# VH-VL binders against c7peq0, part 33

Target 1, 252 residues: c7peq0
Amino acid sequence: MHNKIYNSFIDRKAKGIKSFAVLIDPDKVNPADIADLAAKCTAAKVDYIFLGGSLVITNHLDECVQQFKTLCDIPVVLFPGSPSQVSRYADALLYLSVISGRNPELLIGQHVLSAPAVKKSGLEVISTGYVLIDGGAPTTVSYISNTTPIPSDKDDIAMCTAMAGEMLGMKVVFMDAGSGARKPITESMISRVASQVSAPIIVGGGIRDAEKAYLNCKAGADIIVVGNAIEKETSLIKEMADAVHAAAPVLK

## First folded at step 6 (VH-VL; framework fv_inotuzumab)

Design c90
Fold by ESMFold2-Fast, scan of step 6:
Order: sequence, then structure tokens, then C-alpha cells
Structure c90 (fold): chain C 252 residues (1-252), chain A 121 residues (1-121), chain B 112 residues (1-112)
Amino acid sequence: as target 1 above (252 residues)
Amino acid sequence: EVQLVQSGAEVKKPGASVKVSCKASGYTFTSYRIHWVRQAPGQGLEWIGYINPSGGSTTYRRKFQGRVTMTADTSTSTVYMELSSLRSEDTAVYYCARDWGYDSSGYFDYWGQGTLVTVSS
Amino acid sequence: DVQVTQSPSSLSASVGDRVTITCRSSQSLLHSEGKTYLSWYLHKPGKAPQLLIYEVSNRFSGVPDRFSGSGSGTDFTLTISSLQPEDFATYYCQQYDNLPLTFGQGTKVEIK
């Protein structure tokens, strides 16, 4: 069938256009604030809304997806804590395999159990090689994945992991320091991964200002995702989006 | 057995607000979403939005954002829709309608009888 | 928004006639394997709308079997095999594949 969201990742990457995504945890956002948040994302020209969280154990996800789909035209992409967390109203699902770890449940086991429900949902499925990087603090992601993150200074291990994921057929590489990370992923690590991988590269975790978002794009990230900093101050949405978009060539 | 009963007709001046009620009976109130749909004279049906009585979360069509407020009172199994800054173009029959909620279906199996809201100077 | 358009806007028929109403969406409503999110309603002046068909072809509880829905992708049809006196009404299709939810403009079935 068609891969509308994945094709947008590929087409934008080919043109050197950088994308900004806002990560929203349905269990943490106040439903009354969603309209204001959607308006701010629209005004800032946010490219994608990522919905999901490591501890989404309630059925608030579907409701949150519907609110964003009704209130704005920005594509909604599921970033689930479990492969079974789906909403048919979303535009795509990042089907995460935690390739940085050695937990077979997170590599394939949970996916086997969720595959019938994912297929029935009709969602565009984007196979995603999820590479968890040490952000300097225990995160919900690290705890939930029950895997050891790659050390923050082991650029070659991250590079080889991403390459292996791409060679195994993963359409996208997601480098994540995790929500609440004390430190973001380094430009050197992003650059090293980008030098060997052709797949779109999503980078998130610990990004607290526009300068870091910009530098990550210059290092080779294609999509910057920010959640925690924006939860604390939504005015950062525009500053971050502008910085990410400024990293793209004019009219290329 | 399933019934949605709405409040009576209202006549309002431009700039006023109107609050329409929809009382549910014959089922578990918090297991279904309640949508609001209106029909202006000689026109078709227009979806406004919905409320999930379990938790009170709401979703409004973009054109009504900022003018519509939906609330639910679980103790009386009643949903309210308040529309503010009324214009002549808001003259319509307003319906509440129930949907499944579980499968995010979006089709309406039972409807209220409708409430005529007339906005005239 | 996904636009849905109905044809005809009105038609005249007699009891016992076969009536066909068409609904077209601005984009495909096929969401997943076997799931296409289109419903049909019957509406009479002074009464609440009534659900007839959901997911293109499933009759709602209590709906007579003379009502049937068919179609795929962007083209959908509601058929009344043998029109009864109580069937003179306005019919609406509705898509629920995308938000906001949208309705067709209606088709009025009038007595000949």
C-alpha cells in the first residue's frame, strides 16, 4: 500500500530538510491543555506530533490521538511504550525494536504478540531500530526496556548498531537518550552514525535548547524530537522548530 | 431502553450563550462517548465534537474551538454543551448522539430528540 | 477535511420501488483490512436521526433487511429494495475514517 509518513521522512532527508517533532505523553498531558498545545504546534510549524510514553498503561492514547487529529493538520505518529498501544486515527506507528539491547522480548517477542492487532489497525507501520544511549540518569525508557544503554561516548558501538539495524531492514533509526535524560546525545555520535547510515535518523532525549537542536541537525540528524523540555515550557516549541528548520538549505 | 433526552427549545440574542443538556438512561453512562451534531434550517448535519464522560475529555471541531464547552455530570448521567458568542448562523437543531467509544468507531447508534436554538435580534 | 457528497439531492419514488442513493468521499475510506468507515442514517423532520448501516454494509440492530449498503474506496451506495411508506425521509452518509467527522449533504426521498 502506500507509506505516506515514511515517504515524507525519506523525501525530506533527500532534500536536506530537517524536521521537528513534539513528543507528548498521553498519560501526563492535561486534556484541557491539548487545544492550546495543538495551536502552538501549528503556529510553530511543527512537522510531526509523536504520541506515546514508556508507562502508557491506560487507554488515554486513542483519545489524545483523536484530539490532535481534530485540532490540527500535523501528522500524528505513535511512539508507543508497547507495540500493542495503537489508535487507528494516527497516521503511522514507529514499530520499535530495541536493537541496542539484548532483551528478546523487545527485539521481536512483543512484536509477535501485537502483530495481528497492528495489522487490523490499518496503521502505516514504520520499522524502527531503537538505539538507547546513556543519558546520565536512569530513565523510564531504560527501566522499561530492561536493557543496558550504549555508553554516551561509544560512538562506534552506536554506529555499528544502527548499521546492523538498517541491514536487517529497519526503515528508520531512532537514537534516544530517554525522557528526563541529564545529557543529550553528542554531535560526534550523531555524525558517526549519519556517516554510515542512509535511513532517516531521529534523535531525542535531553535536548533543552534551540542551539543543541540546531547542532544535532548539522551533525546529521534528520528529525529532532523533544518532549520533556516542552512539557515544562511550551514557548520553547517555536524556538526549537525555528532552529531545526534553519539547519536546512534554503530552497533545496 | 437506551434514551437520550435533551432540554427544551431556546431563543437567544446575538452575543449570548446557550447551554443544552442531554440526559442519558438505559445504559452505563461512562462506557460511551456523547457527540453533538447540529442541523441549520435547510442544511445538512454538522459534527461539533464529543465528550467522554469517563474522565471528561473533550474534542471539538476546529471551527467551534473557543466557543464550545462540553461537560458531563456522572451523578445525573447528563452531558451539557455550551455555545458562546452566538450568531444568527448558529440557529439550528442541536442533537446529542452516542458512540461506542471502545473501538473509536465514530458512528452514532442512538440520538437525542434535538433542541432547537434560535438566535435572533 | 474529508468531504462526502451525495447524489441525487432528491428523488421521487412510489411504495414498492427500488431506491439507490450514492455517496462519494474525497479520499479512500479504507483504513485497514476489511474496515471501511462509512455509515448511513435516516432522518425525518421533527424526529431524531436513526442509524441504518455502519461499516459500509452492516445493518444496525432492528433495521429491516430491505436496507443494504455496499461500496468500497470512495464510492458507496445505500439501497432500499422495496420502499415502504415509513421510508420517505432524508438519508445521510457519514465518514468516520478521519477527524473531523463529516456528513453528506443529504438525499431526500419524496413520494411521487
Scores: ipSAE 0.282, ipTM 0.717, lowest interface PAE 5.3, mean pLDDT 88

Design c91
Fold by ESMFold2-Fast, scan of step 6:
Structure c91 (fold): chain C 252 residues (1-252), chain A 121 residues (1-121), chain B 112 residues (1-112)
Amino acid sequence: as target 1 above (252 residues)
Amino acid sequence: EVQLVQSGAEVKKPGASVKVSCKASGYTFTRYYIHWVRQAPGQGLEWIGYINPSGGSTTYRRKFQGRVTMTADTSTSTVYMELSSLRSEDTAVYYCARDWGYDSSGYFDYWGQGTLVTVSS
Amino acid sequence: DVQVTQSPSSLSASVGDRVTITCRSSQSLLHSEGKTYLSWYLHKPGKAPQLLIYEVSNRFSGVPDRFSGSGSGTDFTLTISSLQPEDFATYYCQQYDNLPLTFGQGTKVEIK
């Protein structure tokens, strides 16, 4: 009820503070490694743990949430692959509407079906305008959902999509190149979206080094989310967190 | 009816390990999480952690991380809690308890009878 | 960790007395839809704990009507309207809104 996580997004954005989120797929992480991962995130001062993935094969979400909540104080935010899988122990849910596509199920249909379970969970719900950008490789979202991503060089289409999402009441804009992206979203596109959108902007997909994380923040991203690169090399957590936190404030 | 039946009392020396069992009956074993709670003499109840018998995933309170291991044998509907590097402070009655909800809600509708673990030299 | 504090630590009572035990949490246990995640247990030496009340005021199956729970936010009360001989026990409140799960220190209800 307090909108604690959403309020942290808007408060940090207002102060020019940049946030770093680590994306963890419960189906891919080894449960034995969670304690070490939680310790590394804590040491690196990670701001949010995003938990989820676009394809959920097994139901390990609730256990994974509870392990992170027990082992560290970093807020856990659900990034759902399935509307039927929620954990009431999480701090918030990013309630994704895929506004970049024209699939009614991803715009509202699946939300209608999941709403009773989401309400019963008691989670803070953050309406999120999800803008899928072409990262040079098919993503699980685009493949499973039959949704075409916005071309990587069509900055104005991404900008207008994000603006429409904000005007329709989405509290947050999530620009995602996808978990399997070969290339990240360009600074040009992020800057174009940031120039017209006041909502917090989350950017993810294809970010493989600290320099890109920093440049995305400088372009106007408020929260940087990284999953695949960290999954392969956990030492990057500290480097990316430091780069994000060091980013200069952007005047809007 | 739902029953949780625990193994008998154990006496261990400091530095040893103890493994307590909890056998479930009267319900579908894999549908409910099993928690472990202890009570040291003259102290209150202290939560240790839980296991999901479906798949074997576990969550432990931070102070027990590295010393406690929980496992489940679905063929015998039995969960186990092993506590290593025992100290005198680990002397307690250990309870297994069923989480009331299918998906882990955190309060306990049925409990085992308790297992006294005494750590003495 | 969410701290849960009970008062009193002990009390003396006679059969037929109204007994009130209080429980305070270090932060609000209100989650959603008016749900507040606090439970009460009865515990006797040599026996397993027994669930009495869950979600502040819901009586568990088979629990006598003399037991009632009330409260909101951070302040909760267990009331026994007319104490019976089998009610002399230690009572524990428990929060399950946050991990780790935590219990109060216990309130021992002793015969006068």
Scores: ipSAE 0.000, ipTM 0.558, lowest interface PAE 11.3, mean pLDDT 87

Design c92
Fold by ESMFold2-Fast, scan of step 6:
Structure c92 (fold): chain C 252 residues (1-252), chain A 121 residues (1-121), chain B 112 residues (1-112)
Amino acid sequence: as target 1 above (252 residues)
Amino acid sequence: EVQLVQSGAEVKKPGASVKVSCKASGYTFTSYYIHWVRQAPGQGLEWIGYINPSGGSTTYRRKFLGRVTMTADTSTSTVYMELSSLRSEDTAVYYCARDWGYDSSGYFDYWGQGTLVTVSS
Amino acid sequence: DVQVTQSPSSLSASVGDRVTITCRSSQSLLHSEGKTYLSWYLHKPGKAPQLLIYEVSNRFSGVPDRFSGSGSGTDFTLTISSLQPEDFATYYCQQYDNLPLTFGQGTKVEIK
């Protein structure tokens, strides 16, 4: 039994160090582009590579994991659309429970079915309270799963949901505006959640520039995840990584 | 009976390319990955990468990136490895090898007999 | 990369001898519950290498009982309990816990 990736989340949070993660959808990335992408992530000092998506039409996950593990030393963390999407070569799995919704399949049902395969994979499992926030556009998760996101201005609902998830044993809170979000989660909401939750907080969705990534870190996010923006412009990887890393409090 | 049969020895000049074949028989070709491993004279085994014959996806070790291309022809159950911009250090016996089975094993139950590639000026 | 080192580089033995070859990895190969990803191969020049042992101690189909593997963490051994004429060969260990896959440098077992 090991908790290497989770311990890195906890240790970095305790030191006030902010982390940047690049989210890659295995079904959207061209395998021929992975080497260039891995090199850019390495040069930018990206802290984590998140692999996964809310809808996997073809299963290229295992091969994509192996390509990144062969091409760079950045930890690979699975962010699956289904708990059954696993690769033994990954460093950890975010075992997502969609606690913002009321779909029992996304709260526990799919997890029951995937648990034997996850255990057999030997992956580090990080229980994750996934809080879907309204990003101004329907998401694949909300459509396929029949779940309603928390309204973007209901900070206290997001706060109470995250607190409940932590109290139920979730190791990490993931606040997500969703793939294709028109607007990112507000600093106000992140701050409200951070004020009541001790678990590491991952924030993603709709983050399009370095300034917003920086402000989210100042509001209390511990890990910033960016997917869509870097798919459109990979030069943003270094700009956002630098902003996230600069947001950490300075020592005396 | 599972068998992997490789093409014959090649002699190449520095800067040339070489293409080695590996013909599989005795099993469902698209159900197993094929890896390539080489051994330089007096040295140990060195992993190069692999191909999934189902769909043709590949993974290459970083040091060969840009010089290695692996392809598969499902109609003939044959995998190819092409190495370009050859250097004297590429002189080696090149082996194809099948992944043991399911669960993404990473070890090799059957190997080809090897193809000697000599690079000299 | 995970380094894998074998010892000895070569040894001389007679038919009937017990032969032990060691393999050390630069880091632990324990991946999941009970799984340690190390294999052993037998190789003769001009012939296809042959899988002997996988997951440290499991003999591959058709491999004689005289071959056994043991070890844990970073230290592993291949034992041939009673060497036969066909066993004079070079032996390689391989780790497959980490990418890239890596092999030991080989141990040559020669006739005395």
Scores: ipSAE 0.512, ipTM 0.796, lowest interface PAE 3.1, mean pLDDT 88

Design c93
Fold by ESMFold2-Fast, scan of step 6:
Structure c93 (fold): chain C 252 residues (1-252), chain A 121 residues (1-121), chain B 112 residues (1-112)
Amino acid sequence: as target 1 above (252 residues)
Amino acid sequence: EVQLVQSGAEVKKPGASVKVSCKASGYTFTSYYIHWVRQAPGQGLEWIGYINPSGGSTSYRRKFQGRVTMTADTSTSTVYMELSSLRSEDTAVYYCARDWGYDSSGYFDYWGQGTLVTVSS
Amino acid sequence: DVQVTQSPSSLSASVGDRVTITCRSSQSLLHSEGKTYLSWYLHKPGKAPQLLIYEVSNRFSGVPDRFSGSGSGTDFTLTISSLQPEDFATYYCQQYDNLPLTFGQGTKVEIK
């Protein structure tokens, strides 16, 4: 069994190294722009490319994965919104269980339906406790998942949810305000979660500037994911990556 | 009967561009990817990239990025590969090849006959 | 990039001989679903390459059963059990487990 990407998450976390991921929605990106995006990600030393979205249509994901794999050496990790979002050329799959909600289909039901295809793909599977946080506006994620996000100021609920996910065997915790979020997750909430879990913590949604990315790393995030801001302004890729990489280790 | 028929040999000067065609017949054109592979004199096979005729998405090997463009015309079932800023090192036989495409197979079941591109001063 | 190396670069053989060509990859081509993505092609001067074997051991439609592929991980072999006159050609292995797709440098099978 290969756990290369998961091992990179835990090894970097153990060393206090912060990682930056660019989230790309295959249905929103123009295929002609992928080479330029790949070059910018390489120049900025982006650590991971997350590919996926709530409404990714068939075929576009696999082609997008193949383009990035051909054009750069950055690991490509699938961030799927549905069971159909797999490509054997990706380096890993974040197998999301929406533990912040009470929808059994998002906790296990859809996973049962996708498991044969995921296994057949040969992808490294990273079980991921997905914690949806209220970003101040309905997002595609909150709408399509048919689940209520945790309120933005309920740090203890987010903390207990992440702890439960880790205790149930989730390898990674993903705290997400959603791509259309108007406000990012607070440093207070990130710090509260980080104080109680050992799993790598991915934080995304509503992050629009390098200072917030840096502060999230200081609070205890291990991987910062940015999509919406970079879709609007790709020059932010280097500024964000530099801020994440410059974050000092959180010492206990 | 699956066939891929390529355009004829080309002689170009350094700095010029060449456009090679590959006309497909005998199958559903949009159901299979078309890849391009070249062989320079005395060298082995080198993969250049591919195009999906369904939608026109492409992927190119890094060393060709910025110099190669692949396009597909579904009305004529024809794929084109254009290589610009030609150098003497680009002298090669260029092949188009069909990829099964199902589950991103990556092996080539049918090939075009090849197009010799010679770059000389 | 995944490097693919063939051995030998050339060999001389007579009709009826058993010919063995080896292919080695710089990393394992074994996928977790049990698939190993390695193919073999026959190429003659002035003609297009022809697919012989895909997924290590599966013969392509119409390929004679004297051609067989075997191997696992990083080491692969193409065997021609009884060489025929039309088999004098260059043989290439290809990995398609990772992008970019890569080929071996070729093995030329020449008449003795």
Scores: ipSAE 0.011, ipTM 0.606, lowest interface PAE 9.2, mean pLDDT 87

Design c94
Fold by ESMFold2-Fast, scan of step 6:
Structure c94 (fold): chain C 252 residues (1-252), chain A 121 residues (1-121), chain B 112 residues (1-112)
Amino acid sequence: as target 1 above (252 residues)
Amino acid sequence: EVQLVQSGAEVKKPGASVKVSCKASGYTFTSYYIHWVRQAPGQGLEWIGFINPSGGSTTYRRKFQGRVTMTADTSTSTVYMELSSLRSEDTAVYYCARDWGYDSSGYFDYWGQGTLVTVSS
Amino acid sequence: DVQVTQSPSSLSASVGDRVTITCRSSQSLLHSEGKTYLSWYLHKPGKAPQLLIYEVSNRFSGVPDRFSGSGSGTDFTLTISSLQPEDFATYYCQQYDNLPLTFGQGTKVEIK
């Protein structure tokens, strides 16, 4: 299927099913630990594995993708920091446009340069409106060049930005406080965006416990992404997955 | 001139381990992946996994995880596959095979001649 | 795992005959760009297997033009237009769209 992963986002959202994704940086993970990590993700019923990082060598990413695809049945979705981060064995690519900023390279420039390679890879491409929110750190997102994030309390700016992205044809909205964020995105902001956007909403950055993951789902997030906290404590994978899955709405 | 030359036949008892070698020549050893594939008598080909000789990273099929170890010696352009805790169903001809590139990875342009491993008491 | 099934398991033929071998996958091998990841190999006992065809219909370097591959989705065919003495061998198809990589059981082409 060409749109298999995107269709899974849409179908799960329509059913009120919440999804949990584990973010793994191929440059930081020890290859010897991948089998154990894949087993833990499988046992916890993780819905998606997001692979990506600040500066990933394409051949190393490809090997990491192949390792996960061989060891588990969880879909592998590329979350790239640069145009070089592609592997044909992945299930899909989140093609990020940083719509919260005014850097033309991150809005379209890098995409123009990467398009031939992305097309050649045969990957399912999911256009993604990436909305960077201030997480309280001086450099909020290292895997995407520093842009001016939306202030953490400016719910309406985040809402209008996400709406614009959706109207411009982006299939998914990704709200990110960034790797190493001191504070996660507020439930108020998630709720405001969810009230005006029909596209699946991915929320990540600064999520350190199962309670916050659950509350973000109740606020309207469809997919919760966790990287830093899991990297420090892999036992959190099951706790967070369970909390996310438990957040399904009572009413359809 | 590309050649993959494997070590000779082995006979092992159940519970033992076997180490098969695959010596590459005629190309830049670290520029290609080496995969291992086996064929049991009367059965089809079964993929085991692969190694990147540049850096030594490995990927093993789930059913072999914990029993297979692949290594590469760049000084001799040789890849090794060690299979432990041998069972009678591991009796097979084991092949090494070269995988050229990222864009077209997964098919094998050159293969070794095969190494028969027989597991019997 | 994606299962790959070949038919027939064996066939008898004479030099000059047209030989057709089929391969069926349990799911489509069509990648989103329109590429289909299916290859064919020739194998003789005691010798290294040889790549014949990759991506369904592309002949590998040095492979005679009597070998041709065709098919789409789940159904694939290897054809030898005029069988030569060196072609009596076992043929295997392989999918490489999904991991783990999987092969057919083989088709043995024997002298009639």
Scores: ipSAE 0.574, ipTM 0.821, lowest interface PAE 2.6, mean pLDDT 88

Design c95
Fold by ESMFold2-Fast, scan of step 6:
Structure c95 (fold): chain C 252 residues (1-252), chain A 121 residues (1-121), chain B 112 residues (1-112)
Amino acid sequence: as target 1 above (252 residues)
Amino acid sequence: EVQLVQSGAEVKKPGASVKVSCKASGYTFTSYYINWVRQAPGQGLEWIGYINPSGGSTTYRRKFQGRVTMTADTSTSTVYMELSSLRSEDTAVYYCARDWGYDSSGYFDYWGQGTLVTVSS
Amino acid sequence: DVQVTQSPSSLSASVGDRVTITCRSSQSLLHSEGKTYLSWYLHKPGKAPQLLIYEVSNRFSGVPDRFSGSGSGTDFTLTISSLQPEDFATYYCQQYDNLPLTFGQGTKVEIK
């Protein structure tokens, strides 16, 4: 068992180093574009490639992982749409429990069914408290599972949810407005969560410019995730990576 | 029986492109990946990449990215590998090889007979 | 890339001899699921390579029982218990635990 990727999260957080991740949905990306995308991520010094998310029904995941692992040295971390979507070639799996909701299938049920396959894959498993925040549009998770997101202005509910996840042993907190978000998570909410949680905090959904990525880092996010909306705008990858890397934690 | 039959030898000038075919028979074509491996004179085996005939997705080793293209024609159960911008260092026997395409795969159970590609000026 | 090195690069043997070829990887090929992803191929001039052994010790269908594989972690061995005339060839090990897939440089088994 290796905790190499998780250790990179906690070591970077301890040093105040901010990380940038590009989220790629294997069912939406054109396979012909992957080599160019991998090269651009390398040039921009992207820290992690997150594969998965949203509406991944057909499993192109394993092949997409193999393409990125062959074409670049950036760690590939699975962000699966279902707990059974794994590839042994990935560096780690974010094993998402949707702690913001009350659906037992998303808290533990689907994990029980996927555990043998996850163990067989040999992947580093990073238990992740997934906190879905209302981004102004239905997400795949909220639509398919009827999981209610935390309201965008209820900072203390998000804070208490993240604290509970950490206390229950989750290694990472993922605050997500969803890939279809019309509005990103507020700096106020990120700051409130960061004030009470020691685990690495991943923030994603609705981030459309470098300034917001920077401000989220200043508020206390450790890893910023941006989805495939940036694939046709190469400058956004570089701009956001630079902004994230330039950010420093706010003084308490 | 499982067979992979490749096209015949090619002689090309530097800067040209070559397209090698590999025709599969004796199994369900879309159930297995096809890998390409080459051997330059006096050298060992070198993996180039693979194609999944189901859907046509490809993975290429970095040194060949931008120069190699793999395609599959399911109607004829044939995989093609095209290598462009040829140099003398590309002179090699090129093999296609079958891989079962599961998450624990990566070894090659059946191979084509090989295609000699000679690049000379 | 995972480096795979074979030893010796060549050896001379007679029919009936016991031959051993060694393969070493730059990092462990043991996956945490308990499987080790190492295979062996036989290659003769003018012919396609042939799979002999996969997952360290599993003999491929139709491969004579004189061929056996062993090893763990980073060190692997192919053994031919009683060399036959058709066994004079070059042998390659291959790792498939990591991408890109890599082969050893080959070991040529020659007539003494």
Scores: ipSAE 0.411, ipTM 0.757, lowest interface PAE 3.8, mean pLDDT 88

